# VH-VL binders against q9p5m9, part 38

Target 1, 257 residues: q9p5m9
Amino acid sequence: MAKVTGLPEFEDLHTKRKWMLNHMAAAFRMFGRNGYNEGTAGHVTVRDPIDENTFWINPLEVPFSLMKPSDLVHINSDGEIIGGSKMKYNTSGFAIHYEMHKVRPEVICVCHVHSIYGKAFSALGKPLDMLNTDCCVFYNNHGIYFDMDDVISMPEEGRRTAKGLADYKAVLVQNHGIMTVGTTVDEAAYLLSLMERSCQIQLLIDSATKVGERKHVHPTRAKAIRENADNPVGLYTAQQPNFLYEVACSNGELEII
Short names: E, the ipSAE of ESMFold2; O, the ipSAE of OpenDDE; V2, 0.75 times the mean of E and O plus 0.25 times the DockQ between their complexes.

## First folded at step 19 (VH-VL)

Design Y13 (framework fv_ebronucimab; at its last look DockQ between E and O 0.01; V2 from the best seeds 0.00; counts 0 for: pae E 16.6 > 2, unsure alone 68.0 < 75, grease 19 > 18.9, off the site)
Fold by ESMFold2, look of step 19:
Structure Y13 (fold): chain C 257 residues (1-257), chain A 129 residues (1-129), chain B 111 residues (1-111)
Amino acid sequence: as target 1 above (257 residues)
Amino acid sequence: EVQLVESGGGLVQPGRSLRLSCAASGFTFSYYAMNWVRQAPGKGLEWVSGISYDSGHISYADSVQGRFTISRDNGKNSLYLQMNSLRAEDTALYFCAKHGWEYTYDEGYTWGSYAFDYWGQGTMVTVSS
Amino acid sequence: QSELTQPRSVSGSPGQSVTISCTGTSSDVGEYKYVHWYQQHPGKAPKLLISDVSKRPSGVPDRFSGSKSGNTASLTISGLQAEDEADYYCSSYTSSSTYYVFGTGTDVTVL
């Protein structure tokens, strides 16, 4: 495998796009391997490095575990397909994700899945507790979108989700799942898997109350951990073992740029 | 088959009240948001009011806010519009319309659809002195 | 309640294509907004013709198609037939309020 350390820089934007699409496809394969797929649910949007007002998204018909760079769909801000695959994509999901990209131009990638523990925890309507050091990246760094049980448009759903996200890296969407953002595909994808695991761990701890009392990470320590762990280079690097594994398993359908 | 039947229209004088009803059949009424839409003679369609499946969210057009009240009775599969302080400009054919809801490839489920997939035949309200 | 702008009428001969525009703003037609189309024959209730910009309900002929560009949605009737003579309305959900809005309506005449 090639050297994969630090956040890469590209002068040639076509090479950067190729890099991005391979990492996007690998993130989907990692999601599929971890069981975050559910039917046609779940989507990732990535801002195009050449035309920043356009985006890439997964098609509906391709399983997460089989995603290739060539399957990805290039769309403009109006939702029209302008390149890549001509397959159908989640129009409602794009409408929601676009609101995050619009209010936060620095967000390159938005990830959303209907994973089991994220869905389960989101039904409780409360934030994660800092019960281990790994989840402290989310200390004062994740929000909640509370579903008010009304019928509204997808753009309004997106704006409400963006309010819950605020300036954080993640939001729990009540009764729905997890949404994460990042300045790279890898950052957002790593945060998604970390939030899913954090939800799982908290549910296990809360179900074990007859075994022992919960112990929290002290808020001062949680803050210090967040400040160290919430950085784009570190989170990109943390995803690289997953990326390299998916490349190795892809039978040449993914490549390291 | 899905059917929506409006009733309660008629000729009334300005300042009076009417209560419109819409009887629904052929679908699970309590799953769907419902709306009233009106059409003045020779004019286009105008949305009047909507109500969510459980009455938790209710909206009105500005022209009727404070004068009209939408409600539903899920036990009777019925939608209602109480129309008070009627004006000549309220003269219209009033339609009961159902929001669509169904599984879609786009999400695996919907949070409601904003298309009105079934309409009643309408009930005529005429406000004239 | 705002309105979406449609031409008052369009006409065509049998077999021609006609296009009806529905123009609004970025808050009601632009971006990724829902746009729906309804057909209404004289004395009849409206019927859903196109949902979500371009989706055809079951039973709607494939000669009806929808599209959107910028702040304008379009309904195209290819291969115009006599029974297509009707009024056509677009609709959307406006982000400047939580209300639904209809277009002004277009009378299609088959010559």
Scores: ipSAE 0.000, ipTM 0.427, lowest interface PAE 16.6, mean pLDDT 85
Fold by OpenDDE, look of step 19:
Structure Y13 (fold): chain C 257 residues (1-257), chain A 129 residues (1-129), chain B 111 residues (1-111)
Amino acid sequence: as target 1 above (257 residues)
Amino acid sequence: EVQLVESGGGLVQPGRSLRLSCAASGFTFSYYAMNWVRQAPGKGLEWVSGISYDSGHISYADSVQGRFTISRDNGKNSLYLQMNSLRAEDTALYFCAKHGWEYTYDEGYTWGSYAFDYWGQGTMVTVSS
Amino acid sequence: QSELTQPRSVSGSPGQSVTISCTGTSSDVGEYKYVHWYQQHPGKAPKLLISDVSKRPSGVPDRFSGSKSGNTASLTISGLQAEDEADYYCSSYTSSSTYYVFGTGTDVTVL
């Protein structure tokens, strides 16, 4: 395994904020590139590095593929816009994410999309099987939120989702989609894309069961892979190719900080 | 490595007070709810009290409600249990226990179903005449 | 007023499988899907063995497994070893009362 480079360090929190926002915008562009857009659904929240009681979130009407740092909305814990683009955002989405941020203060970023395979797989109401080595980062490291039958408040949905998330990195929300968390935007975003692909792969495998038997990664191997792969630095690094790609394609709208 | 070290236990007479401390290290203390769990000699485990990461939510077992006070100092990575009006039935080994995570419900803060992923070795409290 | 009831003791020979049940109210064990198991050796602090019905923390052998059916959670120890001789406690949060409930505890003996 290649040596993993460390996380960048910033002496100036404003620079760190700028860094975070650029990576956040890049994450959305990746999401767009991957086809995760579904109307105005899907949200990413990022805890602000300067005022940690505030967050950044994506606006409602900006396509993921066109997301710029300047489009991102700065909101306080009450959901009031306090800076950024001042555009409208999904208040329900924030309400859900905020509950998750509260129960896991170490989480900097929460990602949620209504992607095709995440939605499809979540309808099965079961966890991912360890069918390849890449998805093993989720071995005993993802949860399920089953309770989607009730009409509940958004905060309650957030709390229930957080319950499903537990201390894991991802949660399958039944009949809804996937969510991931991270200590960096890049970690969460990478995990989201990986979870989506993992769902896709499993659905493909499951659809092929008539012509072949599924084979699982051995649990001990899966555990070893997770223990190696599930670290903030490695997962951040894993996202960097995607980040750099988006920067290169952004025509100067995204910056390497 | 996560470490929880309890202290403050001892022999006291009924009606007296005692203050337990738990020194935490090896994790971001301020991110996690903390609990006290006790075990009487030869008996099972009994949850005593819990406190959220920011002290915003506190809960007690009925058996200690009104007599015990849980608190924490995140700056010192410390958990405390002030025990007043001690009774013989309070005699137990008192463990400091760390939550793995926490969540709330609409009806109020719930300690959730999350497990205690790390325990201290305990400090013994003996209440006897 | 919630209780989690466990058998007082369970025994088995080395290599055998033993199962410990934890039975509570529907709200404690049935409705809420989060039952935890702790292992405690004599003179030692409890150790988290299983979380959330069936999740094994790092370092816990896979011969320990958890399940739940109805209002009963179960801990299964396969390939019983001498070192498994200990007390085992289930636990869950009680929604009716804002506190945690521990099971009555089970003494596992390896014959």
Scores: ipSAE 0.000, ipTM 0.477, lowest interface PAE 14.1, mean pLDDT 88
ESMFold2 (binder alone), look of step 19: mean pLDDT 85; pTM 0.902

Design Y14 (framework fv_ebronucimab; at its last look DockQ between E and O 0.01; V2 from the best seeds 0.00; counts 0 for: pae O 16.5 > 2, off the site)
Fold by OpenDDE, look of step 19:
Structure Y14 (fold): chain C 257 residues (1-257), chain A 127 residues (1-127), chain B 111 residues (1-111)
Amino acid sequence: as target 1 above (257 residues)
Amino acid sequence: EVQLVESGGGLVQPGRSLRLSCAASGFTFSYYAMNWVRQAPGKGLEWVSGISYNSGYISYADSVQGRFTISRDNGKNSLYLQMNSLRAEDTALYFCAKYGREYDSGETWGSYAFDYWGQGTMVTVSS
Amino acid sequence: QSELTQPRSVSGSPGQSVTISCTGTSSDVGGYNYVHWYQQHPGKAPKLLISDVSKRPSGVPDRFSGSKSGNTASLTISGLQAEDEADYYCSSYTSRSTYVVFGTGTDVTVL
């Protein structure tokens, strides 16, 4: 297996694009493996490294588990397909994500899925509690978008979601699910899976309160953990086992670049 | 003791070229990424260029992209900055700055602190 | 310019505490923990004072400390001494146009 330490450096942006697309496809395969598929819901947007005013997004009809780099759709800021596959994509999803990309230009990747525990927890309309060390990356580092009941445009929904996201790495969208952002696909994807697991764990703990009292990670410790964990290189690295697994299982459809 | 000694600065006319050098000692030069940072007279610091320990990665500020070339000779413990098409706004004290971490520490490029700086060499571009 | 915003000057009496702010965006200070501080005396090269928001290199007195909240990093100098009179620059990794961005610099004066 190739070296997984550190962020790769590319002098050629085309190679970087290929790298990004492979990791994007792998992220979807991981999502599929984790059971995040819900019909055609859920999407990931990635800012193109060559034309930064354009994005890549997943097609509607491709199962997450079967996603290939060649399936990904290249779109401009107006949502027009300009490359990649010609398959349909979630235009509403892009509209929302685009607003997020605008307010957070450093964000390269936005992940959104309709996963079971993200949906379940988001219905509570509250932030995650710091109940384990792994979730502490989200300590004062995730937001909530509460108002999904208004009849609003998709761009406005995006703006409101972005407001909830603030400068954080994740946002709980009430009655909808979870969203994460990153400077790499891997960062965002890892955070998405971690957020999902964090929601699951909290729901389990909350369900077990009759047999024991919830214990929180001390805020000082939680802060320290976040400060250490919330770095793009570490989070990228954290995704690499998943990436390599998907590559190994891809029968050559994914490659290490 | 770590030492970085810049040289090559001087007065040049716009459009001319100049080559800066930085002589490093007191550490394993080939283990560390190196940078150029400049400071215009009475102004703040501006990152100019960086090069990884084995020259595998090179980057430039937008302001100098296409005009400046960073390089290194690990056998001579030397860092270089070839400056072409010099402009008045390139007038500055140019510092050689060492990354604080060796090799690829798993950090994002550009995230390293500069733990040692030279005294700088002055470049003046004026007609 | 994409520089991080610092106060132009900060002053204090010996023994006092002063704080220098460094304000950026979510693309730099707020997005990463790669904020560094440098001290520069007149006619001298910059010296690394704080790395990675709060790490103090060897030889740097413990009266220098760094922190970050949101998009603002802070350098605090406690027990201000005459030798602390200098220019201070913050820097941060940035995902925008350049990899490194510096603050505008702060002149610290000891009264």
Scores: ipSAE 0.000, ipTM 0.481, lowest interface PAE 16.5, mean pLDDT 91
Fold by ESMFold2, look of step 19:
Structure Y14 (fold): chain C 257 residues (1-257), chain A 127 residues (1-127), chain B 111 residues (1-111)
Amino acid sequence: as target 1 above (257 residues)
Amino acid sequence: EVQLVESGGGLVQPGRSLRLSCAASGFTFSYYAMNWVRQAPGKGLEWVSGISYNSGYISYADSVQGRFTISRDNGKNSLYLQMNSLRAEDTALYFCAKYGREYDSGETWGSYAFDYWGQGTMVTVSS
Amino acid sequence: QSELTQPRSVSGSPGQSVTISCTGTSSDVGGYNYVHWYQQHPGKAPKLLISDVSKRPSGVPDRFSGSKSGNTASLTISGLQAEDEADYYCSSYTSRSTYVVFGTGTDVTVL
């Protein structure tokens, strides 16, 4: 069986790349199964383990639910396709994600989707409330990107987003959805699903109760939970049941490396 | 230099209406949420109403809900407050306030701080 | 809608330090780092003094500092000077529909 806890170690970087691409494809399949897809919107970038100034991204026309490692596109820092499937990809999405990768070299993966609850909540211009222990990973660990102006070039939008997200793991991108970062594909993907769920839960609570009648997690506890929960190994491990499920459902198109 | 200039205050009888204006200059008005904050004579600050950069979200303090209407015209760099059914307790100095963090500075994250304020326009409601 | 609690007044001699507390709940001061302080001299508009708990805008002297613990934020004025005599208000993001709540205000007197 696949290793459920702890990060795997690889003696060969080509094996590490295969592992990464299978986990990237599985993340897309999980996003599709969970309904985070919207047309050709949404993209994930992952830093290549062999050539660290190059990246992998999803193609425009492959549905999230059908993503295979062989569909993924290898691009250089200038946005030129250098390998992989060589299919078309979202150049504006890469420009934004590249700025994140550039200012935070430890960020291996950036995820962005136009999911239902993340998009709905992002339109409110407010941060998540700490209404349960699971969302406390985002306590003072997520931001709101608003006042966006699409007439500014996409690299400049990326630079502004990267500056504001300096040490946070997530952002609510106003009118668009959610974005998460991680040191593995699994870390970023798990945080994305957790943020989407947190948005959903908050919207349900907002519709069912008056703000002053709800119980918040005490800020001292929320801080302690965040400090414990925001760790790469734990978040990688938390994603492994999702990864294994997608492999099992893939009809052999995904592999456990 | 950022400037916010309020106008439209005055002495009015209860039940009457006033329209306040705030003329903005020195920044890109359409990038920022704008707010009205009031201060009764000798009292503290009270948030009255806010409007997002594109008017997509508007909120009011409970004390003015249903009587006041906030609006903006990004083409004229102006913020407005239509004040209907005025009461004695609405007597206050009304400030126009801008959210901080300019878009061009690369600091677009939510802060809810008011970095620039006008000098205010006085509204007196008495019979 | 509840307002944030501040002491009515504090005083200190020139050169001393004073602190002003701002107490809220988990839905505002405790839940977020969107806590701010404003200084208001008599007859003047408020001026942003501290943002985001502890950040000083350009032009604000470093004798002004902010902090937060639990549901309480604090403004500290060290090395009091005559021009620091003013009213001080905290504010916070709130999860309520208003997004902003102000404190009750504190009158600082320099003896």
Scores: ipSAE 0.037, ipTM 0.621, lowest interface PAE 7.9, mean pLDDT 86
ESMFold2 (binder alone), look of step 19: mean pLDDT 91; pTM 0.934

Design Y15 (framework fv_axatilimab; at its last look DockQ between E and O 0.03; V2 from the best seeds 0.00; counts 0 for: pae E 16.7 > 2, off the site)
Fold by ESMFold2, look of step 19:
Structure Y15 (fold): chain C 257 residues (1-257), chain A 122 residues (1-122), chain B 107 residues (1-107)
Amino acid sequence: as target 1 above (257 residues)
Amino acid sequence: EVTLKESGPALVKPTQTLTLTCTFSGFSLSTYGVGVGWIRQPPGKALEWLANIYWDDDKYYNPSLKNRLTISKDTSKNQVVLTMTNMDPVDTATYYCARYGREYGSYAFDYWGQGTMVTVSS
Amino acid sequence: DIQMTQSPSSLSASVGDRVTITCLASQSIRSYLAWYQQKPGKAPKLLIYAASSLQSGVPSRFSGSGSGTDYTLTISSLQPEDFATYYCQQYNSYPLTFGGGTKVEIK
């Protein structure tokens, strides 16, 4: 089992792409294991390290738990398949993710799932409260996208979602779920699972029959925790136990590069 | 029942110092995360935020007025006091105090006093 | 400082009309926006916080929407008691700032 370490460096961009695709597939397997899957809903886009104007996305019909690097679809900014798998992908999902990549060129990975607690909390139209130290990574670092109308076109929906994400790492997409961004696949994936768990914890607290008033992390402390925790290398490292677990369970379908 | 009430002079001469007191009930400034703020409104004009003070004695001031404003609290008396120096006729307004945030994620002015009109003239 | 530009400055509408008031921030305020209603001679009343969350006791005909820099307050079916001035206010960062207000007059 490889030592859990900081962000790797690559001289060869083809090796970096292979590393990225293995981590992307592992993220999907982790999402499936955690129950974040919902039929054909949910998608991840990752900017290609060789051709930065192109992206990788999951195919529409491959289960999260069975994702392989070879299943991933390489697409250009117009949505045309240019490599990888020739399988169908969610074109509406890509349109939304592309607007985010476009307005924030530093964003390498965008994750979106229809997970249970994220969906539930997203229906409340309010931000997470800072009820524990782990969720403080989201202090002044997550937004809310308020869905107003089904008749908005897909490019317009993407622009509205991107405005809600501003310079944040996460968005609660009203009535849909969670969206996170990162400079690595691992960063975005870890933030997604953390946001899902934060939604779960808050819903449990709000439904609890305990007496007394909820106790919040003080805003000054929450800010300090966020500044330390919103660290791309640290968030990448935090995801490595999940990545290594999925590699170990993959029967050789995933590789450590 | 949450209530706030402003008190202070209705008339102030130019250059004098205005002192306003906000007396409240139904909540405490010892409660974690809770604050009280001051907002003013000149006749027929928009609302303008002046200052906030929090349970832990953190204070924030409108920078356009910060050299003129001082905010303080007496938690045992459920009072917040605003002092504004060097009053000018343009400072004629209704002055409100309001509670700011019960919970971390709900930071808005959810309960307001009725306001007190302060006229600055000789 | 984040400037809040509110439009229109006034409007006239009939009972039962749908009215929309807009508020534009000079930079992203991340949905940390409140809407207040103020009737003549009265203190402001909080209607909406976090851009879309209704304050307790506010009728469901009021709704808020928007993100980033662009926000709206909608009254789905205007009632006679809705004659008032409406203010938006950002609480994303200090100094806290209000819009210029929108006076809603019932025809």
Scores: ipSAE 0.000, ipTM 0.415, lowest interface PAE 16.7, mean pLDDT 86
Fold by OpenDDE, look of step 19:
Structure Y15 (fold): chain C 257 residues (1-257), chain A 122 residues (1-122), chain B 107 residues (1-107)
Amino acid sequence: as target 1 above (257 residues)
Amino acid sequence: EVTLKESGPALVKPTQTLTLTCTFSGFSLSTYGVGVGWIRQPPGKALEWLANIYWDDDKYYNPSLKNRLTISKDTSKNQVVLTMTNMDPVDTATYYCARYGREYGSYAFDYWGQGTMVTVSS
Amino acid sequence: DIQMTQSPSSLSASVGDRVTITCLASQSIRSYLAWYQQKPGKAPKLLIYAASSLQSGVPSRFSGSGSGTDYTLTISSLQPEDFATYYCQQYNSYPLTFGGGTKVEIK
């Protein structure tokens, strides 16, 4: 297997698209491996590198663990299928993600899953505590969307979710789950898995408070860690072990581009 | 060996600006997690924190004195400078610089300069 | 701002005595507390950090304890060189704040 180092550069945007779609499919497979699949819930959107007003999204009926690049659906800003697999996709999910892409043009990828610990923690309506060094990438770098009580349109929900996301890398959607964003699929996907684990860890610690007192990473250190960790190259790199693992297990369905 | 030393005028007139320099060795303000702070102590009184500066040039000030304080660093010279405007006799104190921040989140002042006495008088 | 209240402001003790100094924070400082020793004409010296961690080179007769808002510095057996003023300091949040100090004098 080829060694992956740094962010790849492409002269051909079609090759870049292929690269992105393979990493997108790999991300889903990782999500599946981690147990994030909840029925047809959960979706990832990726801005197309050729036509930047269009997006790729996962189909409804394909299990995360079986996702292939050829399963992904190409849609325009109106949600119309313009290419790819032409399978049905979550239109509501796209409506929400599209609003996020609009307010954050630099965001290439938005990830959302209905994972166990993300859902559980989001029900608390509070941000993550900095309880370990790994989660410090989220120090003052994640938001919360609280406004789930009103009956609103999907675009409005997207706008409100985007507001909660602000300029952060993640948002906890109350009673719903977690969302992450990135400049690469790998960045967003890594952050998603990290957020999920962070939620899990905190819930475990909170449940063990009778055993011992929680210790927080000092804010100064947390800030420093975030500043060091929250960079596109590092976060992309952090995802590569997962990517390569999925490629190795894909029986040729995923490619290293 | 970590050392810090304060330098500046021993006497300042009211309304004038005090400039103090902290020169240190044994560590660098380019090192992740490292900071330097200023603390003062009026004669016979308690310690008062004034300002901190960190490796990444992040700065923090005592709110009660924020409008009068400016902290800066010259990493290449291993120096931190504190300026305090509109000095008053009440600002008479020994001024200390100290290293702030150790490994593993132990952000106490672990090394101090000997301090420099500053008297504000006409 | 977080206020740090030390008690007592002064105490008299003899060599060999157990000495206890208390520091109370106006709100939780999550164990981000340091203790300093200061002798006349000298700069403060760090004794304890993170509420209970002994700074390198500090004698084991010094110890720190506490959590939340209440913290204690203990000298198990006072030595002649321990007569000094002691300060607590929180670094949980800015602004950093010190206690009023406790002067330990010879009886």
Scores: ipSAE 0.000, ipTM 0.560, lowest interface PAE 10.4, mean pLDDT 92
ESMFold2 (binder alone), look of step 19: mean pLDDT 92; pTM 0.948

